# Designs tried in a protein design chat: VH-VL binders against Mediator of RNA polymerase II transcription subunit 18 (MED18). Part 9

Target 1, 219 residues: Mediator of RNA polymerase II transcription subunit 18 (MED18), of Arabidopsis thaliana (Mouse-ear cress) (q9sjz6)
Amino acid sequence: MSMECVVQGIIETQHVEALEILLQGLCGVQRERLRVHELCLRSGPNLGVVSSEVRLLCDLDQPEPTWTVKHVGGAMRGAGADQISVLVRNMIESKVSKNALRMFYALGYKLDHELLKVGFAFHFQRTAHISVSVSSVNKMPKVHAIDEAVPVTPGMQIVDVTAPATSENYSEVAAAVSSFCEFLAPLVHLSKPSISTGVVPTAAAAAASLMSDGGGTTL

## First folded at step 7 (VH-VL; framework fv_roconkibart)

Design s64 (from k7 with heavy chain F103M)
Fold by ESMFold2-Fast, scan of step 7:
Structure s64 (fold): chain C 219 residues (1-219), chain A 121 residues (1-121), chain B 112 residues (1-112)
Amino acid sequence: as target 1 above (219 residues)
Amino acid sequence: QVQLVQSGAEVKKPGASVKVSCKASGYTFTSYAMNWMRQAPGQGLEWMGWINTNTGKPKYADKFQGRVTFTLDTSISTAYMELSRLRSDDTAVYYCARDSYDMWSGYFDYWGQGTLVTVSS
Amino acid sequence: DVVMTQSPLSLPVTLGQPASISCRSSQSLVYSDGNTYLHWYLQKPGQSPQLLIYKVSNRDSGVPDRFSGSGSGTDFTLKISRVEAEDVGVYYCMQGTHWPYTFGQGTKLEIK
């Protein structure tokens, strides 16, 4: 399996424009629109002791919406992980049909939560391919009610930084992501998503944690 | 091996448009930005802009904004540069070049062979 | 725009002798990541430009060790320790720190 390096942070909406200006300077292109319907599925106890996350992502900003499945596996732990400033975890990403949700339900997965992310993204090809997105996280008052979505934390947005890696290069990729975090530090504090022993960390759980009363920001 | 192959020479009248192609091979096309430069006869190099081959988003130098358009056909690993409202001072050799993997660096490790565009009446 | 100024513009050199080209920028080329994005290209007669040196002092693959780059901030130098016949052409410095990317006006190296 492939891997990814991940850090996450939170930024006040009033500071998003300043961050966007910095990111435009780095990528040499205009920002990408981001409007993604995200379905987060979790395996039940019958599928293993350590739960896994499967995310179904629908890009709503395309003329014809497209679906992607992202399987998020175990985070790296131990002496090596303690020396790395970013989260390193197993990850597989594939394009899928609209019927993928039915297949995962048949396999014993359950819907953990669903979100609508609205914002922008930039992609950098340096030592690593680094993707950064800045988005409002919105919840639906009822399942799949996209047009009725409301912000989870008004006035705050999530910053997600991810980069694909392999078992051979994850240290190099993590270093690249860490350097990128230092560049953004004046505007946003990026850190490892929460890691719990025996439970696979998820982007959604980390976002919820960061948006709680105890999450905080450096802005 | 990495190779960039451009379309052949063009002769255009003032006011016309020209479209130059740049076909890439030997690497993953969408992993590297494509830059466009030109060089008037006996003159130096001038950067025109770049396009993100993954997103399709172009960025143009201010001098060319409004007259140049960068596009892609990722199915054939080809980038295009179209320059409109041609003037005699647009006579130049036009180059495509691959940006390095470092999007912040702006250095070009592979260049096309060049396309001479002559604008004359 | 950042102005890149090269000196000399014409460089006649005796075969086997050293050559040196200066490049100055109108503002600092140190980027916020600590790197300096100054690069050198060679354009041989009738050919496309080719990368010689990137980020001040790093030789591109296949570039002979007789080529070296140095400098910091706004002042940069390309040196050729022993000029050979195949080194004839126009040398360009370029900055990638600021948008838009800009080139020096070029230095024509010729054997006298």
Scores: ipSAE 0.005, ipTM 0.430, lowest interface PAE 10.7, mean pLDDT 80

Design s65 (from k7 with heavy chain W104Y)
Fold by ESMFold2-Fast, scan of step 7:
Structure s65 (fold): chain C 219 residues (1-219), chain A 121 residues (1-121), chain B 112 residues (1-112)
Amino acid sequence: as target 1 above (219 residues)
Amino acid sequence: QVQLVQSGAEVKKPGASVKVSCKASGYTFTSYAMNWMRQAPGQGLEWMGWINTNTGKPKYADKFQGRVTFTLDTSISTAYMELSRLRSDDTAVYYCARDSYDFYSGYFDYWGQGTLVTVSS
Amino acid sequence: DVVMTQSPLSLPVTLGQPASISCRSSQSLVYSDGNTYLHWYLQKPGQSPQLLIYKVSNRDSGVPDRFSGSGSGTDFTLKISRVEAEDVGVYYCMQGTHWPYTFGQGTKLEIK
C-alpha cells in the first residue's frame, strides 16, 4: 500500500510572511491559496478507533467542489523506526462523491470534528514530491458552518510537510523531507508528530498540542 | 522578456474540435498557473478555467465542463486548450494568460496575443 | 456566480479631464485571508487585455500614477486623474475571490 512521510510545526502569524518568501525563493514552485474543508470521521471501538481515522477533504478553491477521502494508518514501528526523523505511515487517498459522508455514516463512522484550513501551499517536485502547507486552523460552531469558522489557536499557524512514499522508497523520501526541514529550520521547527494511544495526528490536535507544549516541541 | 505566443487563427465547422496552443518563454513555466479566457466578437471576457503547470491538474468552469480539455507539454513550455463539439456561438478570440505568482489569485500579468476561432457552416 | 456590475458602460471624456469607473460585486470580495481580489484590466482596440491594478489598489509595473484604484467589500472605483489619448479602450473589473472568476461587462472609454 502507499505511505506518506510527515513532519509538522507551528509558526506565529507574524513570521508567516518570512517563511513564504523563503519558500518562494525555491526554483520551480507555485504558491497555491489553500482553503480546505476537512471532516474528520472516527469509528466506534468495533471498527478500530485506536490507530486510524478517515478524513474527507473538500477543496473550496476549486471551480467544482472536489472531495477526497484519506484513510490514515498507524505509524511505522519496529527495528529502525526510531532512526527515521520523520513520521512514516500507511495512507490511502481517493477522489469521492459528495455522498461519501452519508456512506461513512451508514458504515458506523461519526463526525469527530471539522476544520477549515486557510492559508497557502507549495509543491516541490524534486527527488520526492514534497508538499508544504502553512495555514490557520479554524473550527466551526455548527456542522458545515464554514462562514462562522473561528481560529483554534489565534495568532498561530500550522506548517505541514508531507511526501508520498512506498514500502520500497520510504527511507529515501524520509531523508528528502528531513533535508527540507533543515532548510526551513531558521524560521520553523519541524518535528515528527508523536503517536499516543493509537491516535493519528490531526491539524487541530497538532496546533493545540504544540501551543500547550510551549509552541513547537511535539504533538 | 516574458512572452506567451498562441497558435494561428482557425476556421471550423459545427461539431468539429479545435486545439489552441500557448507557448511560454522568459520564465520558469512550471512556477505559474495558466488560465484560459475567451471573448466573442463585440462582447466581454469570459473565464474558462486554469491548469496547474507543475502538476498538470486542470480546473474547468461549469459552462465548459465536458467540452474543454487543458493539457501541457512541459518539455516545450506549452499549454493547450481543446474545445470539442463546436457551435456557432463558440466563435471568439481565445486567450491564454499567466496567473500571478500567487497561484489561484486570479489576476493575470501576461496575456497571449489571442487566437480567433471561427465556427461556421 | 458572483455578478460584477460596472457603471457607466460608455464613458466619453475630454482629454486632460478626470474619469471614474465604478464596479460593484453581488457578494463581498474579501477572502478568508483578509485580502480583496478585485482587479482592473484595460483592453486597447485590437489588443489583448492588460493588467492595470490588482488587489484593489496596487498598480502593475509600468502603469502610470494617474491610474488609481480604491474601494472595499462590494464597491470599487477606478480613477484616471487626467485622461490621455492612449487610455482609450474597454476597462474591465474582475473578481478572483469566488469561483468561478467573473468579469464586469466592460466600460468603453472614448475621447469625445
Scores: ipSAE 0.006, ipTM 0.517, lowest interface PAE 11.2, mean pLDDT 80

Design s66 (from k7 with heavy chain W104F)
Fold by ESMFold2-Fast, scan of step 7:
Structure s66 (fold): chain C 219 residues (1-219), chain A 121 residues (1-121), chain B 112 residues (1-112)
Amino acid sequence: as target 1 above (219 residues)
Amino acid sequence: QVQLVQSGAEVKKPGASVKVSCKASGYTFTSYAMNWMRQAPGQGLEWMGWINTNTGKPKYADKFQGRVTFTLDTSISTAYMELSRLRSDDTAVYYCARDSYDFFSGYFDYWGQGTLVTVSS
Amino acid sequence: DVVMTQSPLSLPVTLGQPASISCRSSQSLVYSDGNTYLHWYLQKPGQSPQLLIYKVSNRDSGVPDRFSGSGSGTDFTLKISRVEAEDVGVYYCMQGTHWPYTFGQGTKLEIK
């Protein structure tokens, strides 16, 4: 039932201030801090023939860590979906206890990768609720060594644009996201994330994909 | 120039609910988060939470989660704080305050005048 | 929750003399972006709090030059170079680095 419209891009750190000014002017929207610890887990061999992926997200600005599990499905299929410049996918998001990681490990899941995202976000309430986050993506030299995180792609930050949707309104939401991308096109090139069945792209792989001439970004 | 004007004092019995309003003027209402604080008589300041005035999304301090609700009426640039299941210990002056033009950094450049809520049997 | 400890809690001072208030946090207030979200407010008798200093050392618009803030990490100081009658009230430090936002207990500045 729950769906998400998604585009991603990369921006040089030196251009982040210009993007922030543009976003402020566009909407008069509040900025919020973003500091999120993300764990991407993959299913083990005993959990069926198809690997599943689960992301655990911890908002580090909470007094006690608040955990959310996010399960992302495959991209929409069908005649119209292939022509949309925005990724539309099934998504389930739920709050969970701090024991969620132990539970998934007990179920045979394994840690695929671990990231720390630091930056800011803007929220736009129009026909659709569009969220824009601009963040540095950082890796830990050791599992859970948050204080020692280092940038995956120095001098670059990732731009994520997301909007929640339903089976009834995803086309309208995708159109809204696409229009928003065209407005941001002078400063950042936003396109569909590359997604393979059961594979979560690393930040480095995502950056490499976005640096190519491929994607849904309009100039 | 910039003003936050709150509703008047309230006297409530334990178990009742109270709804305090905060009307903003002199700036673009949706450009700044609205925060809520309280101060018991003779005591210090306590942060209750904030609401994103553009999206309507609230964040509550854990102590108040489940008893407090922040809402907006954007057409009249007004924020509301409703506190339910009142206790005598909820007797306090309640303040609204505008967050800075920065990240949610917790510095408040303009405050309402305060609303005294007295809870007694 | 981050505990903010102020010292002294009561500060009698003679007009024209300097005053100093200390604020210590139970955790570092340096955010991952390199900024320190430590702020100072003044609540004059019978009034709402008003912002004096934000992010350690920046004076808010209209705040007199006699007010200055300094510090780093967990230890912060608010100084008034020459106390005036209008400076009477309760001073609060506050942190905006960690959720929930927390205030110090307050320092009551009184004229001797």
Scores: ipSAE 0.005, ipTM 0.514, lowest interface PAE 11.4, mean pLDDT 81

Design s68 (from k7 with heavy chain W104E)
Fold by ESMFold2-Fast, scan of step 7:
Structure s68 (fold): chain C 219 residues (1-219), chain A 121 residues (1-121), chain B 112 residues (1-112)
Amino acid sequence: as target 1 above (219 residues)
Amino acid sequence: QVQLVQSGAEVKKPGASVKVSCKASGYTFTSYAMNWMRQAPGQGLEWMGWINTNTGKPKYADKFQGRVTFTLDTSISTAYMELSRLRSDDTAVYYCARDSYDFESGYFDYWGQGTLVTVSS
Amino acid sequence: DVVMTQSPLSLPVTLGQPASISCRSSQSLVYSDGNTYLHWYLQKPGQSPQLLIYKVSNRDSGVPDRFSGSGSGTDFTLKISRVEAEDVGVYYCMQGTHWPYTFGQGTKLEIK
């Protein structure tokens, strides 16, 4: 079973350049352009007792769009989870053909919502493979109208830090992520994307939630 | 001082392959993407593709997909462009160029001196 | 592919006089992040191209302030306020907004 360690934060657009400079200085690695069209699909009741969620991710920075299917499972909860400053969740990811959307529609899946993420990413090979992305989250007023995308939270961008893990090494990977995020603390506060009881979410936190844990249905 | 130094001129027959090198110095090689361009005699510039120098992942322009291969030797800070199944219209000066280290992308701040590849029978 | 059209293609100019080069794109160069990825390069005779201006109006390090870029959307201009002998060469506009990256056909600047 594949897992991933995730922390998330929010940064004002005016501070994005400073964060990018800091990231480049820390690791000396290349910036990667990020432009991803994300489709969230849900199954109908005729496919089983419980609805399932599938995300199709299209990398628009390629000459031919490349497609990935991502299934995001439940987050680790309980006593052990409370001790970790990083979200640990199940995740399955596979590359697929451009006909994947047609296939899922034929299987009875329906489009729940769609988003366009635009920004940049850095990859760091430490004791764990850590990915840092900084992106605006944009929604389409019409299905598949990428050219008409509008920011969900104008003036704010989402910072995602992720690292793949296994059931055997997730504690070590989470520690590596926490250590890495300590260097980003002056510019962005990174935390688990989970909501504490008694806290009222902001619009920015709602936008962040749409991009994490695979449970968004807010169209 | 940033420098990109390319290999010397080559003369090839149609159907052969050519491999051009681009040796970088004066900066952290893996922090910048490397782009490849060409310019036929008396003609304008044409973008061929780029390679991520940290991951080794290439991106090719459709026109060259299947005929061009970008590779790296990180131990000597060198990028390579190999073009196969050469035709007479592949005669051109080939350039490597470094992508900017800025938030913006798609502009090239340092260029190699160019390598003339002549394809003739 | 995005087509980049430059005019004029040949620009004879008197030393000390101003010069202007136009560049038009077949579609908008505004990226979804709000930036416009239009850049200008100069290729001097027998030399590699060199960056002059990036993202419409930003001068690269060491580029004299007599060079300026302007424009928006699909219509862009490079201006030289006072042409000097060292400015001779071919000027290219380039777009980095849409894949694949494309160049204009070039404008040859010559001293009369």
Scores: ipSAE 0.000, ipTM 0.509, lowest interface PAE 13.1, mean pLDDT 80

Design s69 (from k7 with heavy chain W104D)
Fold by ESMFold2-Fast, scan of step 7:
Structure s69 (fold): chain C 219 residues (1-219), chain A 121 residues (1-121), chain B 112 residues (1-112)
Amino acid sequence: as target 1 above (219 residues)
Amino acid sequence: QVQLVQSGAEVKKPGASVKVSCKASGYTFTSYAMNWMRQAPGQGLEWMGWINTNTGKPKYADKFQGRVTFTLDTSISTAYMELSRLRSDDTAVYYCARDSYDFDSGYFDYWGQGTLVTVSS
Amino acid sequence: DVVMTQSPLSLPVTLGQPASISCRSSQSLVYSDGNTYLHWYLQKPGQSPQLLIYKVSNRDSGVPDRFSGSGSGTDFTLKISRVEAEDVGVYYCMQGTHWPYTFGQGTKLEIK
């Protein structure tokens, strides 16, 4: 199955332009705009298995929005994993119809949270395929009320660094991501993402969560 | 230096298709998105869409979706715009233009010379 | 779609005098990255458009310093401190913040 290497951090909105200039300075850079409607679903305890996370992602930058399902699996654990500064986890991603939400509800999944991410992304296609996204995270007061979305943490944006990997190359990919983090360190501190508690944060709780070191180790 | 050279003028009948080419030189073709615009005689500029030259993924303005197709031939640094089911109101000068920074920066630093497409019976 | 409104649409100017063009957007042009993607183009008679100003106030390479851009949010201005004969043409503002990208209707600058 496919895997991904992930680190995450936060940056003040006023420093985003400096980060963008730094990223544009790298050879082989591609800049794309990002506007994604994300629904995070979780399986209930009645399904008899460990809770799993399914994300439905809609690219709103198209006239006819397209849907993708992203199934986030287990993180690599154990003595070796404790030494790695990058989160390595199983992941499955595939294109789906707009009826996917109805299907997952029928399977016993429940909506954990709904977000609108707006920003930009860069893709580096050299020794590893590294994607960097910088986005404001916005929540809706009502389900699917995209026009009414408001920032979860005003003045702050999230930085996500991801790279696809396989069971054969995840060590090399993780090393590449780690080196990339060192390159960005003057502007943003990137670390392993925090685990979700399954509840949509209030404005104050969201601020505390995102401001807390930008994302510490969860191991 | 940077140049975008477009194919020559075309005269088409209503219902036909036209394919305009835009050959880039003087830079790394796959590092910059290519945009397409048009301008009807005596009218303003209208954005049609752009294509990511590295991935080949196009984005079309809603008005043109279903009738326009953007394609690439990266081996010769050339972008193409094909417009089908032509109408008389498609008569316009069509332009290609390079996005200024990598992909999707939202402004165009170099433009092709334009291709006049005339649709008449 | 974001509507871009220019004024005036016709601008007769005496050589050596200043000129000013206004551009207003129906929505804020500040993108989530903190940038404002408002740009100005000049189309001289019989030629392709050429970039003058990008992101509100930055002059493109080779553009004379008599051209300046300013504004924020939804209200923008292009100023020419002293008009020269080579400045004749149609000026367009353009927003690159919201998809689809949209242009103003154009302002034709003519010498009186």
Scores: ipSAE 0.005, ipTM 0.529, lowest interface PAE 11.0, mean pLDDT 80

Design s7 (from k7 with heavy chain S31G)
Fold by ESMFold2-Fast, scan of step 7:
Structure s7 (fold): chain C 219 residues (1-219), chain A 121 residues (1-121), chain B 112 residues (1-112)
Amino acid sequence: as target 1 above (219 residues)
Amino acid sequence: QVQLVQSGAEVKKPGASVKVSCKASGYTFTGYAMNWMRQAPGQGLEWMGWINTNTGKPKYADKFQGRVTFTLDTSISTAYMELSRLRSDDTAVYYCARDSYDFWSGYFDYWGQGTLVTVSS
Amino acid sequence: DVVMTQSPLSLPVTLGQPASISCRSSQSLVYSDGNTYLHWYLQKPGQSPQLLIYKVSNRDSGVPDRFSGSGSGTDFTLKISRVEAEDVGVYYCMQGTHWPYTFGQGTKLEIK
């Protein structure tokens, strides 16, 4: 089963350049632009009592937009999980056609919200493949109105650190992510995303949670 | 330390194909995108496309789509550019260059020495 | 495609004098991440192009401080405060904001 290790933080826009310079100095660094239209879908009661999240991601930085579906599932639980400083959760990711939205609607999913994420990502290939993205999270006032997007948290950006893992290696991957967080700690405070039982918060909800959590000043 | 070394000059007839190599050394090959450019005699630079050295996925400028193919051999840190159905106006110096900042920005910090491809009957 | 227009195309300069090259883009080069992907390259006679300035104003490693870049949006300038003999060559601006990447026509700098 595919899994991922995740931590999140926030950074003031004015400090993003300093973070970018720090990330550029790392060995094995790859930078990518990030401009992604994200549709967040949630299952209704007819698909189970506990809500599940499906994200449809469109890469707008391509001449021909590409679509990916990402199903974010159950977080790791138990005594061992509680001691890890990194969120470990199940995930399934695959390429899909633009018609995937109609299929999910037919299956009883509903559009929860949509976001436009704009920024950059760095990829590091070490003992784990670690991706760090720094993006403004923007909300559309009308469905699919990308050109009318406005920031959810003006002057702030979200830092997401993710790494793919398996049931056999998640401990090693989580340790690698934790070490990476220590490296970034002077500029951004990274922690487990806020999570409800059976539900993983959206980027917008995570941003709101991080801003209400007094757990860090962006210097 | 960082070097990009290209294959030698080629002379081809119209309708033939040419394959230019670009061998990288002094850095982690898969950490940086490889871009391809050309320059016709006495003319300016023209971008042809790039390849993600980590995924192997190429991206071609529309003008070259269908005639150019970018490939990799990561075991020897080498990128290849193959141009088919050659015409006389394909006569140019072909360059590979590393995108040092990211896979998207076009910031080319190291360039190969260039490969002259001459297409004549 | 984004059109990059350089002026002048030919720039004869006396040694020790300043030189200035203009580069204009047909649309804004500010990317959605807030960066401006406008770069300057120098191609010396018989050599491959080499990076001089990246993202408008940042000098590449080893580039003398007499070179400076400035500008915003669609209008950019490369300045050489005091031209030296080693500066002879063709200068190109390039944009990396929009696909496909495009170059200016080139400005040939010559000592008169």
Scores: ipSAE 0.005, ipTM 0.506, lowest interface PAE 12.2, mean pLDDT 80

Design s70 (from k7 with heavy chain S105T)
Fold by ESMFold2-Fast, scan of step 7:
Structure s70 (fold): chain C 219 residues (1-219), chain A 121 residues (1-121), chain B 112 residues (1-112)
Amino acid sequence: as target 1 above (219 residues)
Amino acid sequence: QVQLVQSGAEVKKPGASVKVSCKASGYTFTSYAMNWMRQAPGQGLEWMGWINTNTGKPKYADKFQGRVTFTLDTSISTAYMELSRLRSDDTAVYYCARDSYDFWTGYFDYWGQGTLVTVSS
Amino acid sequence: DVVMTQSPLSLPVTLGQPASISCRSSQSLVYSDGNTYLHWYLQKPGQSPQLLIYKVSNRDSGVPDRFSGSGSGTDFTLKISRVEAEDVGVYYCMQGTHWPYTFGQGTKLEIK
């Protein structure tokens, strides 16, 4: 079964350059630009008693955008899992058609929020394949209005560290991620996301609060 | 793809009321606010108010407060505008239009085709 | 209420030539979030208004590159670099910064 190890942190925009320089200096690193349109969907009451997160991701740096669905499940349970400083959870990723959003709506899913993430990512493969992304999280005033996105938390960016794992090797991968966190600790503090299931980045949670019931549309 | 389809033209006597419908399709109805505008013959556009399609809470321009009621039927993705105590100067084409996520942005990307309401003795 | 004033009210232009429409607001349209909620709509004869430009300078999807918006504070301009037959209609500026939302009186663009 597919799993992932995850930690997240927040960094001030003024310190992003220092982090990027540090990451560029690592051996065996691959760099990518990040520009991803993200729709976060949640299951409605008709689909079950347990909430789950489905994310539809579109890479906007491709000539023809392609959509990926990412389904995240509950946190790993087992001996030792609660003692580690890294979130370990079930995860499934698949490519889907651009009609996926309509299909999920027809199945009773609701749009929780829509975001544009802009930044960069580094990938390196050693004991584990570790991905580090640094991005501004931006919201749109209307669905799919990508070109007018504005920052959710001005002056701050999200740092995500992820690594794929399996039920056989998750403890080893988590240890590798934990070691990497210690390496980055002088520049950014990385920790488990607050909730293991259905949780979006802190900036996205802030966006949900800003899109409150004050007479506007709630996502 | 995204469409707003309004009900047909109406002819009313002064003092009557009129109810215009606006049926949405091609998007999630409750994710966007609905605004109402009118345009008297040969005149410019006038904003009447808006309704939050998720909560059902309306907000009316002061000029129309007490005469206009905005309602929803989310089961059929339809918004309604009812204008009461009609006067001859209420003769206009009435439009519904989809708003952005937040009432503070105030721009409308899709409009209904319009409904002509004629008020005459 | 915020008063929106357009100039000119009537704009005859020769096909292929540029056109420019001005919009002035009685108050600054910069909102406390730093955005300026000034938008432009086109109403073609017999049709509903359609969005052209939102937040001063952003073209809506499908709007040709020949349309551009600019301005700040209280003074705004919509420009058409080369007028085409399909551009005929009434252009409206609108402010969404202050309640109630208000429109300009409209500028009728016609060929000739």
Scores: ipSAE 0.000, ipTM 0.399, lowest interface PAE 20.3, mean pLDDT 79

